# Miniprotein binders against Protein ANTHESIS PROMOTING FACTOR 1 (APRF1): the designs that were tried, part 5

Target 1, 330 residues: Protein ANTHESIS PROMOTING FACTOR 1 (APRF1), of Arabidopsis thaliana (Mouse-ear cress) (q9lyk6)
Amino acid sequence: MSLTELDDGLVRRMAMGAVFSDFGGKIHSVGFHRTDDLLVTSSEDDSLRLFDIANAKQLKITYHKKHGTDRVCFTHHPSSLICSSRYNLESTGESLRYLSMYDNRILRYFKGHKDRVVSLCMSPINDSFMSGSLDRSVRLWDLRVNACQGILHLRGRPAVAYDQQGLVFAIAMEGGAVKLFDSRCYDKGPFDTFLVGGDTAEVNDIKFSNDGKSMLLTTTNNNIYVLDAYRGEKKCGFSLEPSQGTPIEATFTPDGKYVLSGSGDGTLHAWNIENPSEVARWENNIGVVSCLKWAPRRAMFVAASTVLTFWIPNDGESPAPADPPTDQQQ
Short names: E, the ipSAE of ESMFold2; O, the ipSAE of OpenDDE; V2, 0.75 times the mean of E and O plus 0.25 times the DockQ between their complexes.

## First folded at step 2 (miniprotein)

Design e25 (from fb2 with E14R E18K F24L E28I E35W Y37D E46R; at its last look DockQ between E and O 0.01; V2 from the best seeds 0.00; counts 0 for: pae E 14.2 > 1.5, pTM O .768 < .8, off the site)
Fold by ESMFold2, look of step 3:
Structure e25 (fold): chain B 330 residues (1-330), chain A 81 residues (1-81)
Amino acid sequence: as target 1 above (330 residues)
Amino acid sequence: SEKKITITIKVPPRKAWKVLRKILELAIKYGAEVWIDVEGDEVRIRITVRGSEEAIERFIEELEKLAKEEGVELEVERHEE
């Protein structure tokens, strides 16, 4: 992979470069492989789809009618995935599946969650992963063993993330609390707890920047916060239009200098977080974007609704700077 | 009875964004996949669509109209399943 230098101009020049629109419903989740040029999607049509991001080509589709598909992430192997179940959870307990898209096998079921998994994160350094569920628990798992390795009980909707070096993980929960754990000895409890100041909405999603210095939080009331990961102090925050029933996702760029997000009005936004300012705003014709992730090592991001779009720099043309709509109808 | 076609459009850089934007609008309408490739001073836009013979014919007609309006050439490659 070759990563071009990111600056305000490059971010401003991002534009749609590829579109995939044959999904039979909303895309629930997208994930990049950490090192290979691969993307996986899960969708309301019960599909998992594997994409080659270097060539913008769909490689494989599988359908999962018994369990459906909800949250998805790669393991370290380029064709192995963890996928959460949407259906038949109560009767089977088969909340998470370890599967191979290489030969279409379910390698293992991870049983235990009693309600939908809403957050899923693979360790960047080993075969461990975490899942957060509406059953008010976070479970820790190992790909090599069926049995759950640890259970953390909490209140509210959990969001989980590993830092990119695998030294720390974070759990966000009810009341805007973010608890930080040493991944090597989480049994001792959190070593720190941060509160998002003045906002007690549930955190919908949490991510670490690649260098581990920042955390990105998206709340259920569509606020975005960037926190210092060591001290928990707010670096900046942004408010977006509400989107009832469609969660909004935000993402860091690989250098940690920019944040992108969708909005309930269907726009996409980008901010410089070193010198906080809105760098770009894009209208789009795919509706409210619920999945948004920047590729780990490319000047590229994906934005998804019922349609998957790949965004790349439009060299030779600069998009207009962000500005609010002139015409307001309400 | 699903048919697949691949279309390649070669575009000078100064026209590339305008042509690509119009192609993406059509791609959403017809469920097409779109790629771009930059070779030196030339942009190539590849488009793959699958569908009924009728839908593919309509898509080709719209792309040919676009190509004429923008002064660019297109190549169509038809595939059989």
Scores: ipSAE 0.000, ipTM 0.320, lowest interface PAE 14.2, mean pLDDT 82
Fold by ESMFold2-Fast, scan of step 2:
Structure e25 (fold): chain B 330 residues (1-330), chain A 81 residues (1-81)
Amino acid sequence: as target 1 above (330 residues)
Amino acid sequence: SEKKITITIKVPPRKAWKVLRKILELAIKYGAEVWIDVEGDEVRIRITVRGSEEAIERFIEELEKLAKEEGVELEVERHEE
């Protein structure tokens, strides 16, 4: 199945469908599997939850009370996750875990980070991954090996992302600087540096578009920037309402034509970045949206606060699906 | 080094919420992972904990007491060091 090409009309027809409201706190990370129709969430109730996005149903819940749950992503295997730790980091050193939802076990612990992991990304081409921590380091890992494969020390709060081909990775750091590294010889230092200009606010998050042409940055001062990924030139930028302590996530659509973001006033926004304009604005009933991701292979996005919502095109004919039963319902 | 055990509890869905709430309280106290699968008309709850020998012994004792009070049976698997 090829990626859905979007137009302004389809984006405007996106509407809330399935809702999951049985979380014990804020959802602080969501991740789609690259190829399978699966979503994972992590939340303040220390749960990891696995969802079937094709049928809008919860498949599994796990609770992790020693380590907590924080950042989460899939490995290349649809039953395996990488999850970062929220608790007991000083006593255990176990900042990251590789686990199997199928085998119901933790497969590996990764030790090294001295503070919380705030950014986590899986290589698109191999079993490597990167973590960025409040300890002011980025670490490079291999799922097969306990030992850290590489470490980069930097200023400020890191955010990390692989490009879609896994040849380059980007690290965002203090002062709005984004440094680009060759993934095979990163120890030679960055080959380029982009500056987002103006404010000295930190970058919260960095994402590459699927076509590799654009880079999406969100900042602590509630601004979004879309850069040309090759030249570092700003393509467009948007200001959001302040969110009072909860960072706002923004996402590309899979075709790279649109960016969506939450805002501190509880609205959701969609912008066309090829023909720069705001194409849609939605008021939601779930409050400030801290997690927002578009599905890699569907006309679907998820928006999360203390509840998880699935958004799909409303053709005017289809009613919203009913909430699926939870594991605790009869 | 730390020792590891896994305890499995199988309950019908009607009991699952009550049993789970009490298991989560113990999971907080002992730093455990709880894994939940729904299999037909049965909920399988697996609890894994790593710790000292003394902590693991106390965990087993508390969970056995909980199982007796709630009328559920435990399967205990001990992992080598």
Scores: ipSAE 0.308, ipTM 0.773, lowest interface PAE 3.8, mean pLDDT 85
Fold by OpenDDE base, look of step 3:
Structure e25 (fold): chain B 330 residues (1-330), chain A 81 residues (1-81)
Amino acid sequence: as target 1 above (330 residues)
Amino acid sequence: SEKKITITIKVPPRKAWKVLRKILELAIKYGAEVWIDVEGDEVRIRITVRGSEEAIERFIEELEKLAKEEGVELEVERHEE
C-alpha cells in the first residue's frame, strides 16, 4: 500500500473510525508494532490488550495482577512485549518484564530500577531497549540478557528515545537538557547536548521523526517543541491547555510533516511543522487524551484516555459520534 | 552541607551558541542543571549547581574564566536556595 502522502486535506479528514470502551480505567500506554498491523494497550485494570489495527479488532487480553501494567512497547516479535510494573517494585525489583502475549508467559525479568519506569523504548534495529525511571536512572538492556548493559545516572525525570535508524538515542533530563548518544559508543558519553529554552517544566516525552531529522519534546506544562535533531535548534513550538495530573502525548506523522497532540481541554490538534500552523482541531468526547500515536505504516492514529479510539481518513461519511462515556453513577 | 545555587547568565545571541556549548560542558562536569531562555536579543542561561561551597565556588571560577576566554560579559545573578 503506497503510503498516501499526507497533506493538510487528508489530515483534516481524519475522523474516528472505531471505539473501544471496555477498559476498566485509564489507558497508560499504547504501542504499535513496527511492521505488523498490531497495537498494544496497557491500562489501569492491570491488563494488556492486543488489537488488529487493519480490522479494528481486539485479539487478546491478558491480566497482570501481581505486577500491574504501566509502560508497554512491542519487541520485534509480534507477540512479545516489554511491560513495566506498577506494583511490588521495592520488594521484587521486577520493574520490567519481557512477556509473550501468545502464551501469557513472562520470558524474562529485568531488575535494577528502584522506582517506577516512566519511559520505555525498543531499539528499531536490534534486541536492545532502554528504560527511564523516577529513580533518576536510564538503563540500557538487551532482551537476551537479564543483566543491565548500561546505567546512566541523571537528574530529574528521564525520557528516552531511539532514532528510527537505531544509531542515536536521546535522553531528556531535568532542566531541558537533551543528550544525544551514539548507540554503539554510549559509554563514551553524549556526543551532543541540546538545551530546550522557553519552558522550565520537565520533559515528559521525547520522540524522533522517522527520518531522524527532528525531535519532538513534550513538557509537563503541555508545551510541544520540535527540534532539529542535528543542531538542536527549535523549528517550532506549540502550547496546549494544561491538564491537571494527566500528561498529554504528542506524535509525529510517519512522514514527519505533522505533529498531533492532545490538550487539557480534551481537544486534539494537528500542526504542519514545515509551515508552523494548526491544520486541524477535533473535539474529542473521550476526555483528556493521555496516549496518542500515529501508526507506522497507515493513515491512522490512535487516541486513548479511558477509551481507545482509532482515527482514519473519512471518505465522506460523518464519523459516528463516540458513545458518550457512561456516567459512572455515584 | 550541600548548597544549591542558581546562576543566571545573560549571553549576547551572536556569541551564545559557542559559549553555550562550553558552558554546557562545564555544567555537565559539575552535574549542574542548565536551562536556556531566549528572550528577544538576549540568551539567559540558568545553571543550578548543587554541592559543597568549595565545589560551587570552583564551578563559578571556571565559568568566569570561560566567559573571559570567550570574550563574553556574563551577568551572573546568584540565588542561594
Scores: ipSAE 0.000, ipTM 0.191, lowest interface PAE 13.9, mean pLDDT 83
ESMFold2 (binder alone), look of step 3: mean pLDDT 78; pTM 0.727

Design e26 (from fb2 with A32I E35Y Y37E V38F E39R D41N E42R)
Fold by ESMFold2-Fast, scan of step 2:
Structure e26 (fold): chain B 330 residues (1-330), chain A 81 residues (1-81)
Amino acid sequence: as target 1 above (330 residues)
Amino acid sequence: SEKKITITIKVPPEKAWEVLRKIFELAEKYGIEVYIEFRGNRVRIEITVRGSEEAIERFIEELEKLAKEEGVELEVERHEE
């Protein structure tokens, strides 16, 4: 089923299909390729796993015992990734790696961060990317060179995101502030600042809607906010059940009309943003969902805890989902 | 022959993203290569376009319609090459 414009009925019909439970720990990060039907995951077992989302099939698995795996995203090429490190950060400084999944090679190391990378995003238009670290810096990189291209020192836990055109990036920082930068002249400082009023917790994730009109913020105190991306005005907000120790991810649908989020009680929620109301709520048996992303070009999302699940519409005409792996059926 | 033209558009900061998005959509529609710079805290956008004469002319016509619709100022400087 190809992605069509979403409505409340289609969102309500989303149901768990394929399930992968052979991970050796929590899944830290998931990322879709922008154009190819591919998903990558990173987890506590130090694996990077590549999935074909069209067939819900695991294509590759690699283990990274020296550095571990943490945050991961695709570059523009479907066989190459950027991955952050979990181990030996202070001693080596090898906080980020550019990897080829085709031949399982490390193409480049990016040195500089002295603590874990907690936010990672690829430019949608060029070979640049950004990383935000607990070392209280945001670093700008170019895949073609190993030297850091720019550093921004900020208070608190940074979260970074490019807008869909790559001309603007946003950085969240201490005090509920989100600062917007021109990607070509970021060294001149931010051109705008949004404040998330009434929230004393840090912003832990930022996402732009595909149409560029909305900004989605998740906070450490279990609130999510949708802001007007141009003016910073709050469009709507939702409160989630507390989730101590597990970050909650929220995602836009590709048309920007809906937001989905996990919650500390293990439920998944979907809200209509145009007419703010809860459209759907799903209880699941996989625990608290820490990774949640809607596929860029399909009526599909993935939700992950220690288990990776694929969700697709139950239309009564689609073939049954593929059987779970042997470890789940026996 | 390929032409190079510089266009300046003045937009209030709150409309900059909307206008920029539409400019890129128009450039893709007409097969025009476009380079954009932000000036003066995004209140001034400088656009350099390259393409065929016919494609550039249609792009400028659509950009003029966009400027009128958004209530922003448009200046076209023809430095043909």
Scores: ipSAE 0.000, ipTM 0.176, lowest interface PAE 18.3, mean pLDDT 80

Design e27 (from fb2 with Y30M A32L E33K E35T I36V V38F G40D D41G)
Fold by ESMFold2-Fast, scan of step 2:
Structure e27 (fold): chain B 330 residues (1-330), chain A 81 residues (1-81)
Amino acid sequence: as target 1 above (330 residues)
Amino acid sequence: SEKKITITIKVPPEKAWEVLRKIFELAEKMGLKVTVYFEDGEVRIEITVRGSEEAIERFIEELEKLAKEEGVELEVERHEE
């Protein structure tokens, strides 16, 4: 049964299924392929790992000791990735790599960033992508060309996101500002600005809903906001427990009706944004969840800390496993 | 069997975001493929549509309504390709 529309009951039945605990450190980012049933992870142990999400099975591990791994996303092809670097950035300038997972080859290096990439997004309509760096620049790239195609200098920590139609992109700026750009004439500057949390809130991450109607923002003051993507008006907002040094990721469900987020106390939360209410809250034993994404085409999400967990609906009918008796003598 | 229509809406910069997104929303709702871009106070739309002349005319009617609601000028040019 294909499931494209969610309800509160289904969200509440989501439960931890498959668990992968063999990572050598924190998981830095996770990414689903848009159309194929694949997930990639990047981790502190310098691994990139590929998973089959239909079967919750690890397909491949590669280690990248020279550059490390940081931000990662799929290109339009399910066998290729864009990955940012953690190591040797100043000596090589190789801040981003275009990789083939099929044969473990580096297809291209993208040089230019002077500091770590903290935001990475693939265009939904072509082979372009954007990167935002602690060097206070956003760079626009083309997978076919080594040279940077465009650069924008902005204050603060940039975060970037494409609209699902690829017509507009958003860039976070200092002071809780989000600037919107026309992707075809971005050199004319932004055509709109949204202000989120006043003077003291910095935006860490931006996501557009698949229908393009909503924008999801996470901030440095441990709040998440859902905005109307056309007007910038706040639709709803949620406070999170502070997470000391651990970034928190929030995600839309594919239908745009729900938002899920981690929190600094290790809980996971789900909110209905069409009829604003907290519909579910899960305690867990994996620590603070820094990576959280709902699968594009399944009733499934992944939550990661140093452990990767797959979550699927539990029907409540399965009995708990019975332990055999350890001693039948007495 | 494909028809291509070019439509121009003259939009003040301060209304560009609202008009642009509503046009995309309308096109998606009607199953039409459009290319939209903002150029020096103007939004230019190229529409590719299959089969139904009725769908094209309805889309133009909705754009006229949107232009009136937003207080912007609308020009329509029709070409067949």
Scores: ipSAE 0.000, ipTM 0.154, lowest interface PAE 16.2, mean pLDDT 78

Design e28 (from fb2 with Y30H A32F V34Y I36V Y37F V38W E39D D41N)
Fold by ESMFold2-Fast, scan of step 2:
Structure e28 (fold): chain B 330 residues (1-330), chain A 81 residues (1-81)
Amino acid sequence: as target 1 above (330 residues)
Amino acid sequence: SEKKITITIKVPPEKAWEVLRKIFELAEKHGFEYEVFWDGNEVRIEITVRGSEEAIERFIEELEKLAKEEGVELEVERHEE
């Protein structure tokens, strides 16, 4: 399918469809596969769950009671994941696992982090990935070897992101600083530093738009910022209602024209960033959203709390506050 | 008349990010779309250029000036559509 640019009308028509409500706790990480129609979730019940996003169907559940589940992402292969650990970090050192969902096997352990991984991203161009930990380090890994390939020590809570071309990676750190590294020459140190203009709160998350032109930041004081990725200049910013213990999450649409975010009151918001304005607002009846991501190849996003919801266009109708619909599994 | 072409630029890996950032800025200044491909150490940028022949030639001249200023040799190819 050709990538079609979104318009305000299509964004406004997004509505809650399938709902999966059998989670035993908060969903704390979701990831889409880049090319296959798959989603993975990790939750407080120690499950990893695999979903077919084309049909909104659950394909597989696995439980990880020894290590728990925390941050998760796909590798380039649709049956393989990287998952971080919540339990037994001090005794095992097994902070990250490379695993196959096909046969439920752990293929490799990555040891080194001394505290929980809070940020995880896969290289878009090779079998490398990065992890950022509360141990105040960012580690660079290769799926083919268990030895850490590089380590960066920093102050504060790290958030990491590759740009979509794999040309740079960004690390958000203490003081609202975002440091940009040439992925080829990162050992030379950062080539640029952006400041999250006037906000001294820690950055929760950082993402590049697919076109590489914009950078999306969420902060611990309930603000989101969209920066020019080359100059670090603020394009726009939005304030959200305070969350009770759940950080806000935001996502770009694949064309980079819109940003969606949760809010502390459980409301979801959508903004046009080319002509900065709020274009849509939804009450979702699932509480404060812990995960929010737009699918890379579809007019679809997911929003998760203790339940997982799939959102798709409701053609010809305006979005309305929705009661949770019945789970649909065939 | 308006013409559409694709300009493909190969960038030396040793200076890839510094040069690419400036090429992005130049393309944005002219309102042109671009895509970047990096498959290890080969870095390629494809710019879709729409406009008069004069506008296209001006853009190529600015790319050549940028290459000279950065001390890099860019491989530039034109593909008409």
Scores: ipSAE 0.000, ipTM 0.255, lowest interface PAE 15.7, mean pLDDT 82

Design f1a (from fb1 with R17W E33T T35Y Y37W)
Fold by ESMFold2-Fast, scan of step 2:
Structure f1a (fold): chain B 330 residues (1-330), chain A 81 residues (1-81)
Amino acid sequence: as target 1 above (330 residues)
Amino acid sequence: MEKTIEIRIRVPPEKVWEVLEEIYRLAEELGVTVYVWVEGDTVTIRITIEGDPEKVEEFIKRVEELAKRYGVEVEVKIEEE
């Protein structure tokens, strides 16, 4: 089903539609398939779970005791995933796995990272992907071969993202800098640099809007920044309540008009970025949100802690979200 | 008009992290920006450098001294458009 362009009214009507509470720990990562109505989750209980998002139903669960589960994303095929490892990194070097969910088979191991992968993204146009690790490297991979295609060594916590056309990728650098690389000649260094002014924290995550106009950054000090993706100028920024050990997650709506994020006090927030204002605030009753993503082709998002929740537009008779706090800027 | 400076160092796998730590230390000390790429099973470290030309020159000199200290091969290439 095609997603209609969002407005403030539709965003305010988003409400919890389905709940899955049988996880044995925090959900670390969620990923939507780009074209199929599927979601995958990775969690502290070492499970990978596959969900049908059209019907909000769990299709499959697999446990990965040897490697654990951490970051996860779909490949272009809806039956296969890339998943990073939590366990046995030092002994095996098997930091990333290419998995078939159809037959529960590991198709390929990607060896090299010496510490946890904290950022993982799939190319939107080919079988390439990138990983960023606490070992201070970003690695570029091809699903078809075991060998790493490129390794960038840098200081700080790497965060990586492909733009929507897969022609450019972004890497967060020390000092609040985001460097842009041409995916075909990345070895020549970056062609542009964006600075997140005034923020001394590391970048936790980078996302491009689907229209290519905006870049979304979350930081380790619980700030969100939206940059112009062409010029690198800050469009807007938001601050959230901190939580211990759970980085904030943020997501664009598919039309690029809204950003949603969770706060350390357990609230969910939605902001209009074209006219920067908080348009909605919700209690989700699941605690601090560790994962938050809007579906690429639906008026739907998921919010997860130890509980996975699906959110869809409700009818006009459902309770309205709490009013955003009064905040006057000088 | 456009100028790119690239350094290539061939380093045994067991020395890569040690050499990288020294390279980053020198870059921080001199205030230059470096992009370090690693190629192949015989580790070739490629460095692209940005910064004040005088500091970039000093960085290249210090990296050449570092390479001698570790007994590794180094090549410096300067390309102009």
Scores: ipSAE 0.122, ipTM 0.608, lowest interface PAE 5.5, mean pLDDT 82

Design g01 (from fb2 with W17E E18L K22F F24K E25Y Y37E R58L E62W K65E)
Fold by ESMFold2-Fast, scan of step 2:
Order: C-alpha cells, then structure tokens, then sequence
Structure g01 (fold): chain B 330 residues (1-330), chain A 81 residues (1-81)
C-alpha cells in the first residue's frame, strides 16, 4: 500500500506545487479516492473535476447546471461519484445523485432531503452511504436502490462519518454531542454518546483516523478537537482565527500522527498529535482555505479556496506565488 | 465486585477480520480482553469481559445481534468472581 509514516521534518518540508486557478468560484468540496490516485472537486461554477494526483493533472471536467454541485465523494469505483445538489431542491427533491464520470451519466437520484446536504460519507466496506442535511436528518442509502434505507432525526446540523473499518459510524450534532452507531445494527440506536466538554458550538465536520483510534472534530466556534474514538476522552484541542462565512476543514495524516487545518487568517497549520505541538505553519496566496485533505496513500495534501493547490515535500524552498496576494503585504 | 464472562465465537475465516475489529472496539470501551485462536478451518475468538452486570449484558446483546447478522455461532460461559 506504500503508506509512509511521517515525521516533523517531512511535514515542515511540505510546499505548494501544482496550482489550478481556472475555477469560476469557490471550491465547495474535495475528495480522494480510497485506493486509486484520484481527486474530485465540486465548485460554485457547477463543475465536477477529476484529477490524477500522481501527476497533478486534470483528467476531466463536467458541468451540472440543473442541479449544481455541492458535497462530493467517490464510490468504490474510481469513475463513479455521489454528488449533492445546490439548485432545484424544492421542485425536484433530487438532493443526491450517483453519477458516472466516464460518460457523465446520472445513474440514480436519491430523493428525500428537504434542504441542502452538508455532510456526505461513503461506507468503506459496502455500497452504502450517509448524508446529513440542514433539514436536521441523517439518511442512510444504498447505491443499488433509490429508496432511503434509514432515517435518523436529530437536533441541529448533522455531520456524519464512517470509521475507516466500517464497523461504526458517528453523527455529530448540536451542543457538541457525538453519537456512535454500530453500522450493522443502527436500528438499536447509538451505543455511546461523547460530549465535547465546555463547547456548545455545532460541529462542522467529523473524521476518524485510519487506525480508528482518534476522532477529529471541527466546530463553528473555530476550535479543533481530537478525541479518543473509543472512550470519547479529549486528547488535544486547537483554536483557529475566526472565518466569516467560510467553513474550515481539518484533516488527519494517513498515519494519524498529525492534524492539518486552515484558519480564518488564511494560514495553514500542522500539529503533532502524539506530542501535542504546532510543527508547521504556512502562509499562502490563495486566501482562506475551506477544503483541506491529505491523500490516503501519499505524502501529499490538497488545499482549496477559489483555487486548488497540491502540496508535496521539497527541499524547503518557498514556491513562487501563483495568484495575487490575498493578504495585505506591508 | 467484578463479574467475569467468557464468550467464544466460532467464525468462518472470511468473516473473522470484520468480527474481530468490532469486538476489539467493544473491548476498548468495556475493558474486555480478547484472544484469537485458529482451530482447523475455523477461527475461534475468545473474549473475557469484566465489569458491571449492566455493561456485560449490553456487551452480550451487541454480540448476539452481530452474530445473528453475520451468521456465526456464540457460546457464553458465566463466572462470578
């Protein structure tokens, strides 16, 4: 699988490489394929774009004017995606689509959500997926069937995640509560509930580390928390600069040793989780980063705003600026 | 006082990895000990659970549902210590 363990030196050497600046607006979502060297992006310009991450090359672009594009993730097949809709939700109810990038064909529509999908996660072990919506529901789906397989009603804005082994899934909700479910027996309700102590803000995003031992939470009050995924104990936490209207994404490295995040001041930060400390901070020319993910099987991450940037290790030299400065330079 | 329960699960090899991962998750949560042993063409997973009566009963209920879903066989031996 060629998964590399990281050290502080390698993380510090990460630097901006390839830049794609031809987007017609903000990038809303990015997703890596689990096994293939592929990335997909969704943007305000209604595009879905497919990238080869090994060569940092755009492979395909498709436009979706009727529904727009919002949240996106790969299915298990490298040419197939699940994408949520931004437009015509009230008239069609077509909040989610299963589509082929190979021939730009819609394979299925998933109807039921009454408002935008804000969280989307593919099962790592089967053809099931979950969606969390501003309609305050989480729906469970099967790619092979149009009908919703299950629905959970919760207070607040849900965020959903499968653990990397597909054994459990987590739903984060209002008040910093995270509920854990057995993925095979979710009808019995959650088997545990974690509370993030002292934080009443909504959770924007939730992710499991690849070893299943840690859980990463990003909140609306600009805090990041790393929890023990089995016991719910807080391992560490970090505060970010406030971002007005742009959600901040954080990501684990594949070895689970580091967390990276954007910040409202446009910086990128990296923290060592095993020995809690900030190990790297990068200033950039792309503005506030709303999408940030580390590649599952490479020393590489992507950071996106209105532009998409690929980051890889170098000898420590700064890359040339690709875009106009986003910060005031004095 | 702690209660001790030993649970033996007989699992076909093709299902052993998934069942073991879920059991390890539950074991971390409930402070249980998990042992795995290969017996012929079957995988035997032995679980020792220690804790309150309520926690142990909940653990057994989750395992029984998992066994029913995956089509595996459970044997439970109860000991009080």
Amino acid sequence: as target 1 above (330 residues)
Amino acid sequence: SEKKITITIKVPPEKAELVLRFIKYLAEKYGAEVEIEVEGDEVRIEITVRGSEEAIELFIEWLEELAKEEGVELEVERHEE
Scores: ipSAE 0.014, ipTM 0.366, lowest interface PAE 6.2, mean pLDDT 80

Design g02 (from fb2 with W17E E18W K22A F24K E25L Y37E R58Y E62L K65F)
Fold by ESMFold2-Fast, scan of step 2:
Structure g02 (fold): chain B 330 residues (1-330), chain A 81 residues (1-81)
Amino acid sequence: as target 1 above (330 residues)
Amino acid sequence: SEKKITITIKVPPEKAEWVLRAIKLLAEKYGAEVEIEVEGDEVRIEITVRGSEEAIEYFIELLEFLAKEEGVELEVERHEE
C-alpha cells in the first residue's frame, strides 16, 4: 500500500480490512509512528500492543498490571513509548512512563499528576512532551530528565496539542477556550485565545492539520469544529449522535482535505472540508468507536472499540456490499 | 511546483518587539528563513519563504492580518526568485 492522492472517490472506497478482536476490553488510545509503519494500542486489559501496519501484523504485546495502560504515544524512536497510568496513582505518583517495547523496560517515570492523564502529545521536533490531567494541570516534560519542566494550572479538563512544526502548542480548557502558546516561552502566557462560539461544553480533543492551517476540535456536546488555526474562525462544524461514556473521536486526513469522525450510533462519517459536505458514511459491527486515526503516510485509517480495525481503499472493480435484506422471511 | 520569494518589511522601532515575535513564529511554522537588520529609525526584516504559490500567498495574508489586528502598519516589498 502506497500513499496516493485523496479525492472523494478514494475516501468513499475505504473499507474494513484487517480485524484484531482478541482484546480483553475497550481500546482507549492508539498512536501511529511518524515515519515507521507502526501502530501502538492501549486497552482496558492492561496491554500495550505493537502492530506492523504494512503487513497488518501484531508484532508484540506487553501487560502492565502494576500501572495499567491509558494514553499512549510514540517517541521519535520506533521502539519507545510514553504511556500514562490507570492504577496506583495515589500511592506511587507514577502517572507517566517512558518505556522500550524492544526489551520491555521502563526507562523513566514522570511523577507529579494527582489524577488521570486525559491528553498526551509528543513534540514533533524534540524530546519534549505535554500531558493534561483531571487534576486541572498541564505539565511539560523532557524525556531526558524526570523533573517536570513546566506546569500550567487551568480550569476544567485540559486537552493539549502541538502544531506540526512544534513551535506552537494549544491548550483547550473550560468554557470552550483554546489558548495558543509559544513553546519556547510559554511562561510568558498565551499569545492568543480562541473562543468556540455558541458552545460552552468541554473540549475533548484538539488536533492541528499537517499544513498548520486548520484546528480540529471535538466537544463533550458531540460536536466537531474545524477552525482556522491562526484566526480562530470556524470553517465548518458537524453535529453527531450522542453516546454516554464514549467521547466522539475525529481525525484529519494527512492532506487536511477531509475529516473523519465516529458517532454515538456507531457510524463513521467523512466530510470534505474544502467543499463542506458529507462524502461517506459507514456502518460497522464494532459499535461506538473509542479511537479513530488516519495513518500519516498511507491511504489507511484505524477505528477501534473493543476490536481494532484497519481500513484501506477497496478495489474499484469489486462490487459494493449489498445492504442487509429487509425481508422478514429470514 | 515550489516557488521562492523574498519579502522585505519595514516597521517603526516602537513596534519592533511584536513584529519580530510574530514573524519568527510564522517563519518557523512555515520553514522560512529570517534575517533582521536595525537601521536607524527602521527595523528591516528580510524573509525568505519557500513553498507553493498558495502557501506563500497564505503566509503573506496571515502576516498582514496579524499586523492589522495589532495596529501595526507594515511597508512590504516583494522580490520573486
Scores: ipSAE 0.000, ipTM 0.182, lowest interface PAE 15.9, mean pLDDT 79

